# Ledger of designs, part 30: VHH binders against O-phospho-L-seryl-tRNA:Cys-tRNA synthase 1

Target 1, 364 residues: O-phospho-L-seryl-tRNA:Cys-tRNA synthase 1, of Archaeoglobus fulgidus (o30207)
Amino acid sequence: DFINIDPLQTGGKLTEEARQALLEWGDGYSVCDFCTTGRLDEIKTPPIHDFIHNQLPKFLGCDVARVTNGAREAKFAVMHSLAKKDAWVVMDENCHYSSYVAAERAGLNIALVPKTDYPDYAITPENFAQTIEETKKRGEVVLALITYPDGNYGNLPDVKKIAKVCSEYDVPLLVNGAYAIGRMPVSLKEIGADFIVGSGHKSMAASGPIGVMGMKEEWAEIVLRRSEKYKNKEVELLGCTARGATIITLMASFPHVRERIKRWDEEVEKARRFAAEMEKLGIKQLGDNPHNHDLMFFHAEVLYEISKKAKGGRFFLYRELKSRKIHGIKPGLTRYFKLSTYGLSDEEVDYVLNAFKEIIEKYS
Short names: E, the ipSAE of ESMFold2; O, the ipSAE of OpenDDE; V2, 0.75 times the mean of E and O plus 0.25 times the DockQ between their complexes.

## First folded at step 15 (VHH)

Design n6 (from m5 with D99E; framework vhh_7xy4_2; at its last look DockQ between E and O 0.03; V2 from the best seeds 0.00; counts 0 for: pae E 16.3 > 2, placed apart)
Fold by ESMFold2, look of step 15:
Structure n6 (fold): chain B 364 residues (1-364), chain A 119 residues (1-119)
Amino acid sequence: as target 1 above (364 residues)
Amino acid sequence: QLQLVESGGGLVQPGGSLRLSCAASGFTFSSYSMAWVRQPHGKGLEYIATISWSGSETDYSDSVKGRFTISRDNAKNTLYLQMNSLKPEDTAMYYCARETGSWEGFDYKGQGTQVTVSS
């Protein structure tokens, strides 16, 4: 049995209920057999309507929710609905590439909020404010985006203060919570932002691609605008989104996911213990300190120095971890890498820690 | 400033040989593992060879193993690629790269030198 420490995988392991639902509903457009209105979100059996319009808004702390084909489509829908010729989006430099590409596809100019230097790589409210101020001199800023947490360092920026900054500049804020929603408690209303997105397959124990999108009521007519000709169809969502296996597994896992976020403090403490033990091996945890998420980024100078001499070069770490049935650090990474401890037992964490210790000893 | 300058490319017959050089400056060359990567026209980058900082360890892609030899001269801050038994499929832009163990496996590459194998 493999231990997977890839942040992309640790929040997406299906429940048994979701596995069974996949078998029952895995045929193509299976949920469409029960559609009476031509809209996915109106299907009452299976209870997609209740999930989207009742359960998700409560879970996300928002007024209006939808399901999308991955968080990237949710981000694009928001960006495209707000886009204007020559307009700008302001987003953090720690953003996922799909945020940047979505903005490009929406025809927006992009201003990146700089991160701080080594070792923190933080996105500060002050840098956010400065970037908005300077960008407004160049054109209209129609949206800001903050990644919470980022997928590189696992930093959780001060998103409430960033939301206050955006509000003071009259700029709506999109919170990209792809590594938060379904792992940790998070609420759009508590943050004070305008939009929130999450990834079902990264963090909600669902088969992908699937994402969730939440917003304040005031944005619904813009983002969820309907076709003139096909009056039931929402233009930005191309009518319907996740159909069949992806939405059914999301729904089937949802009770488990709603419960597991209540144990977030245990996941943070486990990550901190892992990082502390890695520090004893000369492997430094970068980003927030104290760390506040399961996703961790490491500076491993000791492994880099080994890679300069080891047979196999920069691939030695991948090969050594794979031989110990540990997956999730990509081939060629040694000096800098990320991993996640989410959902691992204490025994599995200790096994991974011992593997790093043994590998360093083998090559010393 | 950090620079990697490749040279030694050219036109060669199938079965022929070429030796590529890469002059490094702006960093402590002898402290870094180095690589050669190539990009055939209209395709993505392909890793072909790596060498440790001391030169004591090398690794090759299966496509060039046995035909290409990576080497370095730390006194001259120079990386080399000896290419023997060249095939038309070896035609590409060849880049020298500095490895850092980053997400993509290298953090800098030069502007490249063209190798064309044709008859």
Scores: ipSAE 0.000, ipTM 0.188, lowest interface PAE 16.3, mean pLDDT 89
Fold by OpenDDE, look of step 15:
Structure n6 (fold): chain B 364 residues (1-364), chain A 119 residues (1-119)
Amino acid sequence: as target 1 above (364 residues)
Amino acid sequence: QLQLVESGGGLVQPGGSLRLSCAASGFTFSSYSMAWVRQPHGKGLEYIATISWSGSETDYSDSVKGRFTISRDNAKNTLYLQMNSLKPEDTAMYYCARETGSWEGFDYKGQGTQVTVSS
């Protein structure tokens, strides 16, 4: 009965269909009884094959798709498959820690594209180009990664232009769409990327962990290479990925997810309205302005000042919001925090705004 | 107020050595892993060394491995980077950074100290 404004959770709330699916498929190996070929993507009943080979590629705008145990596994699979000795990956400074760790695990050198300064924190095509060019002087760049949007500020870089830049330098591009796929319309082909990854449990209303991976056809032989010993198993997927509750809930929610992304403009408007109202309270929205995503990052000096004198200190905001049945801002945060308005009704948006207003007034 | 103040940078000839220091204040230094990051002028940011909170674990980029040593003194709230066998390619602004282990990677970095390696 709480309003949830946690960006990690707003796109991941299970649909009724997914909840029902959990009742039937909750056991971890529940789909394995139907696996006749040893390949998850080849299971026909339930229709996992159709989902992975027909529905998901269409949804992602790619040629070949797979399901993974989270976006992080997908990113690693791509990086690892392309990795060479002393090779480099170029990724935005706003990248998720899992992108960075994936690169490290893959044995890649990492060059970060710098973000601009406060208050924008933007990743620009120009800086991408410059970073790629300079990195190429140091070694072979085997991959570029762009976070779209980033999970800190909700910024949406110009991915089409970045893709063009990458192509000009003959560097394949991986789009991390963990906060995009399942929330907004995204197409690998339209962007001009080589790879795209998403998060099922973050943005596709599935139980977790589960991710999606899309690629151009030309990469399938490399990334989805098969084992020498186990000829039916794909090496980068460790033979089998997300099964049981995760894949079934992903599939169960998918019709809803496919439909809701068509209302993305409404979500953007909602976020912009929210940000505008927060600004009136002296709470500044950082990053893209106007903002283009439901994930927003705020700078709230007024709340920070309150925290210096309020009972409970820096935890006052969390407590005040909790008492009003609002969840999503981490305990202890006052000066800086992120939230999402995704999926909220207009009434709920107003409720949250009024809560902030009342809290500020209470301590004024 | 959280502060990270780098020092020790300067001009050095190829093959030379420098020792960078970072004075930390405004937070519990011993509770955080720390890193050195560098950025050549007009170029991207590069992680070059990381050290765990206790100092028991260290990691280096391939570009500096065997030449640079990261260390810390928790009693003095100070992070160090010993740089040996310096190369022109090491020319950059060097930053001390506080690692969070979260999605942000590091949440704070200092103003930096310039290292220039030139004959």
Scores: ipSAE 0.000, ipTM 0.201, lowest interface PAE 12.4, mean pLDDT 93
ESMFold2 (binder alone), look of step 15: mean pLDDT 86; pTM 0.877

## First folded at step 17 (VHH; framework vhh_surovatamig_d1)

Design w1 (from n4 with E57W W103D; at its last look DockQ between E and O 0.05; V2 from the best seeds 0.00; counts 0 for: pae E 13.4 > 2, placed apart)
Fold by ESMFold2, look of step 17:
Structure w1 (fold): chain B 364 residues (1-364), chain A 119 residues (1-119)
Amino acid sequence: as target 1 above (364 residues)
Amino acid sequence: EVQLVESGGGLVQPGGSLRLSCAASGFTFSSYSMSWVRQAPGKGLEWVATISSSGSWTDYVDSVKGRFTISRDNAKKSLYLQMNSLRAEDTAVYYCARETGSDEGFDYRGQGTLVTVSS
């Protein structure tokens, strides 16, 4: 009934195939009825082994892949496996909070690469290089992380140049692709980075929490190291990963997800049209210009001015959108908000645009 | 580590003036819009004023318009609020806040400085 423009939701809606698979395989540990080796990635019925060792590496453009309990656990696994006493991680200021928390949990010191000024808020290769160089004066930099795109502005940094910078400093790079993998084409090999992570529930049409992790072969023994006592168990994954509903829905949605990323250019053009029409209403799109992702961030002075006099105050926009069956902008936001057009039809985009126009006209 | 430290509060008579300061550290100050918010005794938070990252745009709640001036010095990483023609209703703890460039509103807020306006 509702048009949902929440970036957290637009790439994560289950497919019909995933709903059907959930009914068949959704009982408890059903996939582990076939865990003969005690490793999820070795289960052949349902075909988790083929998914993890054949389909995922091709999709991610990497040598080795795994499934985890959310992208945050994948990031922690990489960080923890590389952590050393008093070592540093360098990560972009636009990072998701879970990247920062994962680094803290791994015992790493954190250096943030500053973003540029309003209105772009960009992470540049130059700022990345400067931060790595300054941080190396303080200790060993064991890892860099770049958010691609960030979850605030939808900016897609020049990740290939950032990967080259990291390589020149002999620092491995982790690409956080939670809003990219499953929405747009992404390849670890083409980027030239060392690790890539994605979110099944944000961007791969799966029930969460589930994440995907890819890496170059050279990192597999470190990140996927085995327990001394339980020799078939991978320590960083706590011997086991996502099961039941999460892995089954991820796998069931995967054929659809693999095909939908091929239409990424259409999604970018749709987002650009939306942003252009919002600009005509006095609502400025911040971040990359031209914009290159479905997640968009807006500076809406006109809506803020209305909120100062409207009944309901700062909540007026939420209430007006809800009354028009539009969900995804949090209650209380007026001056700044983000949204996503991913998966909306042209008619749904027009409906949302008209809603903003009508709301502005109502309060003028 | 983001830090915002307010100062300049105190006791003042109605019609008087105060200048509040906020020292920022741990982030690229010039990249963020900044706000003052206040909380009167027993009341909720009230937005007071906002200034854009470059200082090119400012806005105020109607009750202080024409009396308060928000400003910033990006070289000194400092935010200011010049408060003139103070009224008893301006009595509050004043907080310096970094506005997000995201849908979360403020992402950091200082501990505040108390302004008391009384005879």
Scores: ipSAE 0.000, ipTM 0.213, lowest interface PAE 13.4, mean pLDDT 88
Fold by OpenDDE, look of step 17:
Structure w1 (fold): chain B 364 residues (1-364), chain A 119 residues (1-119)
Amino acid sequence: as target 1 above (364 residues)
Amino acid sequence: EVQLVESGGGLVQPGGSLRLSCAASGFTFSSYSMSWVRQAPGKGLEWVATISSSGSWTDYVDSVKGRFTISRDNAKKSLYLQMNSLRAEDTAVYYCARETGSDEGFDYRGQGTLVTVSS
């Protein structure tokens, strides 16, 4: 009965089809029972093979796709497969911690593309180029990574221009689309990237952990190399990845996900309207302006000041929103917080806006 | 049973220092963010500082920033508050509190320890 504005949840709530599938396939080995070749992507019943080899590549605009136990596993697989001694990866400063940790785990040196200052926090093609150029002086750059959008501010960098820059420097590009794939139209080929990864449980209405990985054909022999001992097993994927409830719910939700991304423009408009109204309340939307994604980051000094005096302190906002059946702002946050309007009706958007207004008035 | 026991309070002159301690028991201490809160005479409960479960993140009320430091030892199940440059307005009963995602933000707190700052 609650309105949910949590960015991690708005795109990840299971569809009814997925929930029904969960009841049927909840057992951990439910999919494994149908595996006859030892390869997840080769299972024909249920139609996992068709999903991974036909539907998913088309959806991602790539040549070859896999499912993973999350976007982080996919990123690591790519990084690890391309890693060399003393090699470097260049990634945006707004990258998710899992991108950074994946690089560390892969033994790569990391160079960060700096973000611009408050209030924009943007990753520019120019800074990307500069970072690549400077890093190449230090060693071999084996990969570039761009977060699209970033999970902090919801900024959408110019990924086409960034891809062009990477191409000019002969550096392959990985797009982290954890908050894009399943929410908005995205195509690896249109971007001009080499790799693209997504999150099933964040943005594709699936049970987690689950992710998707897409790549150009020329990278498949490298990233999806097979074991010397187990010739049918892909090494970077540890033989098998997401199965059971995760893959089944992903597939069950997929028809819905394909349809909802067609309404992306409406989602952007909702976000922009929401942000504009929040500005009237003295709550500033940071990052891209106009904003181009449902994930928004807000600076609310007015709420911070209230928190200094309000009962419950910094938890007052969470409490006030909860009492109004709004969920999504993390407990304890007042000065800075993220939210998403994804999937909300216009009425729900208005309801949330009115809630913020009322809360501010109540404590004024 | 969840227990929080504060200690270290006392009388101190302005500009002085105190270190408060809180001993936790009855729950997995390392799984919870912890806070210090205080109540001055005639005033309501005020949040002072918070530390995340791992200790990697801290936050303070503005009035104590630069003067107070919250820390924890998960192995000893202990929470600390180093208070430097104490002021008269810091006079209060200080409580150790366990943070939750509940409506109130805290579900348990100790009996408190009195800190009096006076010349």
Scores: ipSAE 0.006, ipTM 0.286, lowest interface PAE 9.8, mean pLDDT 93
ESMFold2 (binder alone), look of step 17: mean pLDDT 84; pTM 0.851

Design w2 (from n4 with S33Y S56D E57Y W103S; at its last look DockQ between E and O 0.06; V2 from the best seeds 0.00; counts 0 for: pae E 16.9 > 2, placed apart)
Fold by ESMFold2, look of step 17:
Structure w2 (fold): chain B 364 residues (1-364), chain A 119 residues (1-119)
Amino acid sequence: as target 1 above (364 residues)
Amino acid sequence: EVQLVESGGGLVQPGGSLRLSCAASGFTFSSYYMSWVRQAPGKGLEWVATISSSGDYTDYVDSVKGRFTISRDNAKKSLYLQMNSLRAEDTAVYYCARETGSSEGFDYRGQGTLVTVSS
């Protein structure tokens, strides 16, 4: 009965099938009861093998796929596999912090592709190319990373052009699709990149932490290399990854997720309508214009000015929204906040819009 | 460049008191709501207290009401947190933060000062 507009949650709402699977498989590492080889991805009942080796590559548009404990572990696996002493990774300035710290953990030097200024905060192919060119003068660039979309502004950079740039410099490209895979159509092959990662709990209607990783066949020997001693264990995956309720809920939701991405244009139009109505209230949408994703970032000067004098101060918005059973904007946010309309009905969108209107009117 | 520098943390027995300070520079301090936030070991950030630009309005998380007092001195560009009747649960790194409407609710914070309530 609550409306949740937190981008972390809107793509992760469990299906009924996933809820039932959670009840049936929720104990510990329950899927391992049927493991005969010691490899998660080879379990045929429940059909993890089919999901990982048949369904997921088709869905991601890639040759080889795996599941991980969140997109962050997939990013680290790629980075660590390609890392060399004194080597560089080039990544967008809109990246999630886990991309940056994964590169640090892998021992890579980091060059950030600058974003444009307020109000767009965009990552352009031109800035990407310039940063690669400049960084190559300093050392070997072993990997590039682009966040598609970023988790702050919801910007969808021109990832096909960025992939062409990376290819021209002979730099493999990792697409961080944590807010794309499972929400919108996305294909590694169509993009022309080398690696793609997604978040099951953010965008594939799964209980977390769980992630998906896809790659071109040529990278499998490197990223999925086997242990010298434990020859059936993949080193970067620490042998096995998601082994319980998380993978079961991901698989149970997957048929629904495959279908819902086909309605992406409807989700984009819904987000654009929401943003347009918010702008009538004096709340400006930042980032791509026109906006192309359900995750939206707002500059709400009107709400900030109210917060200076409202009872409750900076927490007035959180309290007003909570009283209307709207959750997802963190306590204390007023002037800037993000939200997502993914999966909301038109009635729910209108309810949230009216709540903002009523709150502004109450304090005017 | 915006700078916030916290000080005054330390080790204190349960029931004791500490006064935290934050020195601000590089922005018009008197124009901003200021807050204290804290991060207990292994936990996320928790909002503790907020004070309006003028100092006329304050608010606190329920767990510290009646024990903590936020204050500011706009002439000295300083923010304070008087912490009385400290409990083990107050153990955290305390950060001075400038309020904004960003995705985390603050656009700048300092390095933090550790408060340990034990022994």
Scores: ipSAE 0.000, ipTM 0.171, lowest interface PAE 16.9, mean pLDDT 89
Fold by OpenDDE, look of step 17:
Structure w2 (fold): chain B 364 residues (1-364), chain A 119 residues (1-119)
Amino acid sequence: as target 1 above (364 residues)
Amino acid sequence: EVQLVESGGGLVQPGGSLRLSCAASGFTFSSYYMSWVRQAPGKGLEWVATISSSGDYTDYVDSVKGRFTISRDNAKKSLYLQMNSLRAEDTAVYYCARETGSSEGFDYRGQGTLVTVSS
C-alpha cells in the first residue's frame, strides 16, 4: 500500500498476469521442459517463438530480436561480437557502469563523450561527433553507444541526430534503452540505430534478470553466430538465455506494457509538474529542462542542511517518507537523489509533493 | 563477514560510570552510522544513541541525554559509549549496531555486553 517512486521499480512491478504466471511457471526448468529443439526462441508452447520473432521485433522496431539475461548481457554480446584488436567503442559519459564494464570485458578501448556541466549534464551530437573523430585518429571505432535516457539524470539525448553522426563516420550505433523500452515509444529503425537493448525487469514489468536485444538484419550473422560444435547454439548468448519465471513474466506483462507506452505524454507531464512543484520548495531538478522523462534527478540543499541535525542524520529523509508510506528514495540520500513518477496517479503525485513540503516544514 | 564485538560491561553501583567499546570488522566502518541499542530484562530492544559516519552528528534517547556520550574512532574501527550517572533502569544488555535507513534501522549487531546497575 506504499507509493513507489523508485525508478528501478516503477516500471518493473509485475502485472497481475505476470504474478499469476509465476505460480504456474515458477519452477526453474518449467520452460526448458517444453524445449524440443534446444533453442529457447523456437519454443512454441509457451509461445516464446512468436514473442521473440514476431511481437518483440515489431515492438522494438527492429529486424531481429532476442531475449537476454539483462540489458548488460545484450550490450556485452554486441560489443564482444564486434571487438577487434586495439579497437575502440565510443560511449556517453552518462553511461551505465555495465556498459563500461562490458566494453572492458570485451577488450575494447573506451572513449567517453563528455557531458555538459551542471546543471544540464547533456550529451550532445556535436560532442559525440568530436569524440568519434578524435578517437578514430587513435584506432578503429567499431561501435558507438548512447544511453537513452541515462539512469542518472533521465536526460534524453537527440538520438536521431547522434545516429546520423555515427552513420557519417560509418560507426554502428547501439542504443541503451534500459529506461525507455517498455516505458515510452522507441523504435530502432526510426532512430536509425544498429542495435537497441532494453531491460525487462526495469521497464517491462518482468521478473529479473531479463533484457531484450534488437538489431538490423545485417548484424544477425555476426552477433548471433552459431557454435562450431553445437550448430544450433548462438555463441554470444551462451546457447540459451533467460528462461523460467523471467521470460514467462515478460510475456505475460507484454500486452500491458505495449499499451501503457501510449500514455507516455501523460507521464512526461506528470514529471514536469512534479519538478515544478519541487522547485518551489527549493529543490532543483537537474538535467533536461523541461524534462522529458519520468526519471528525475534532484539537488536538494535544504534537505542536506536538515540532515546535518536531524535524528538519524542522512537517513532522516528515507524514514520520514517511509512513515508516510512513500518508498523509493535510497536510504542515506538527502542532497542528491533520483525518483520516478511513472505510473502514479495525479493524487499520488500530489501526496508525494505534500510529503516533501511537510518534511521540510517539520524541520524548519 | 561483518562482525561487531562489544566489551566493557559489568556490575556498577548507581551513580557509577562505565565505558563500553565495540570493535568492528568486515566492512568499511567509516562509511556507516553506528548506534548503541539495549535490551533490559523482560523488555524489547531500545535505541540508545547514534553517531554519524564522521562523528559530526550524535543523537540520544531522552532518558540518557546528558549522561551518555557516544563516540567513534574510525582509524581503529571502534565505537564507544561513555555512561555516567548510571541508574538501575540502565540495566540491560548493550549492543553495538550498524545503522541503515531501513525500518528496523540496523542490519548487524554484536553479541552484546551486560551492564548491571545495582546497589
Scores: ipSAE 0.000, ipTM 0.283, lowest interface PAE 12.3, mean pLDDT 94
ESMFold2 (binder alone), look of step 17: mean pLDDT 85; pTM 0.861

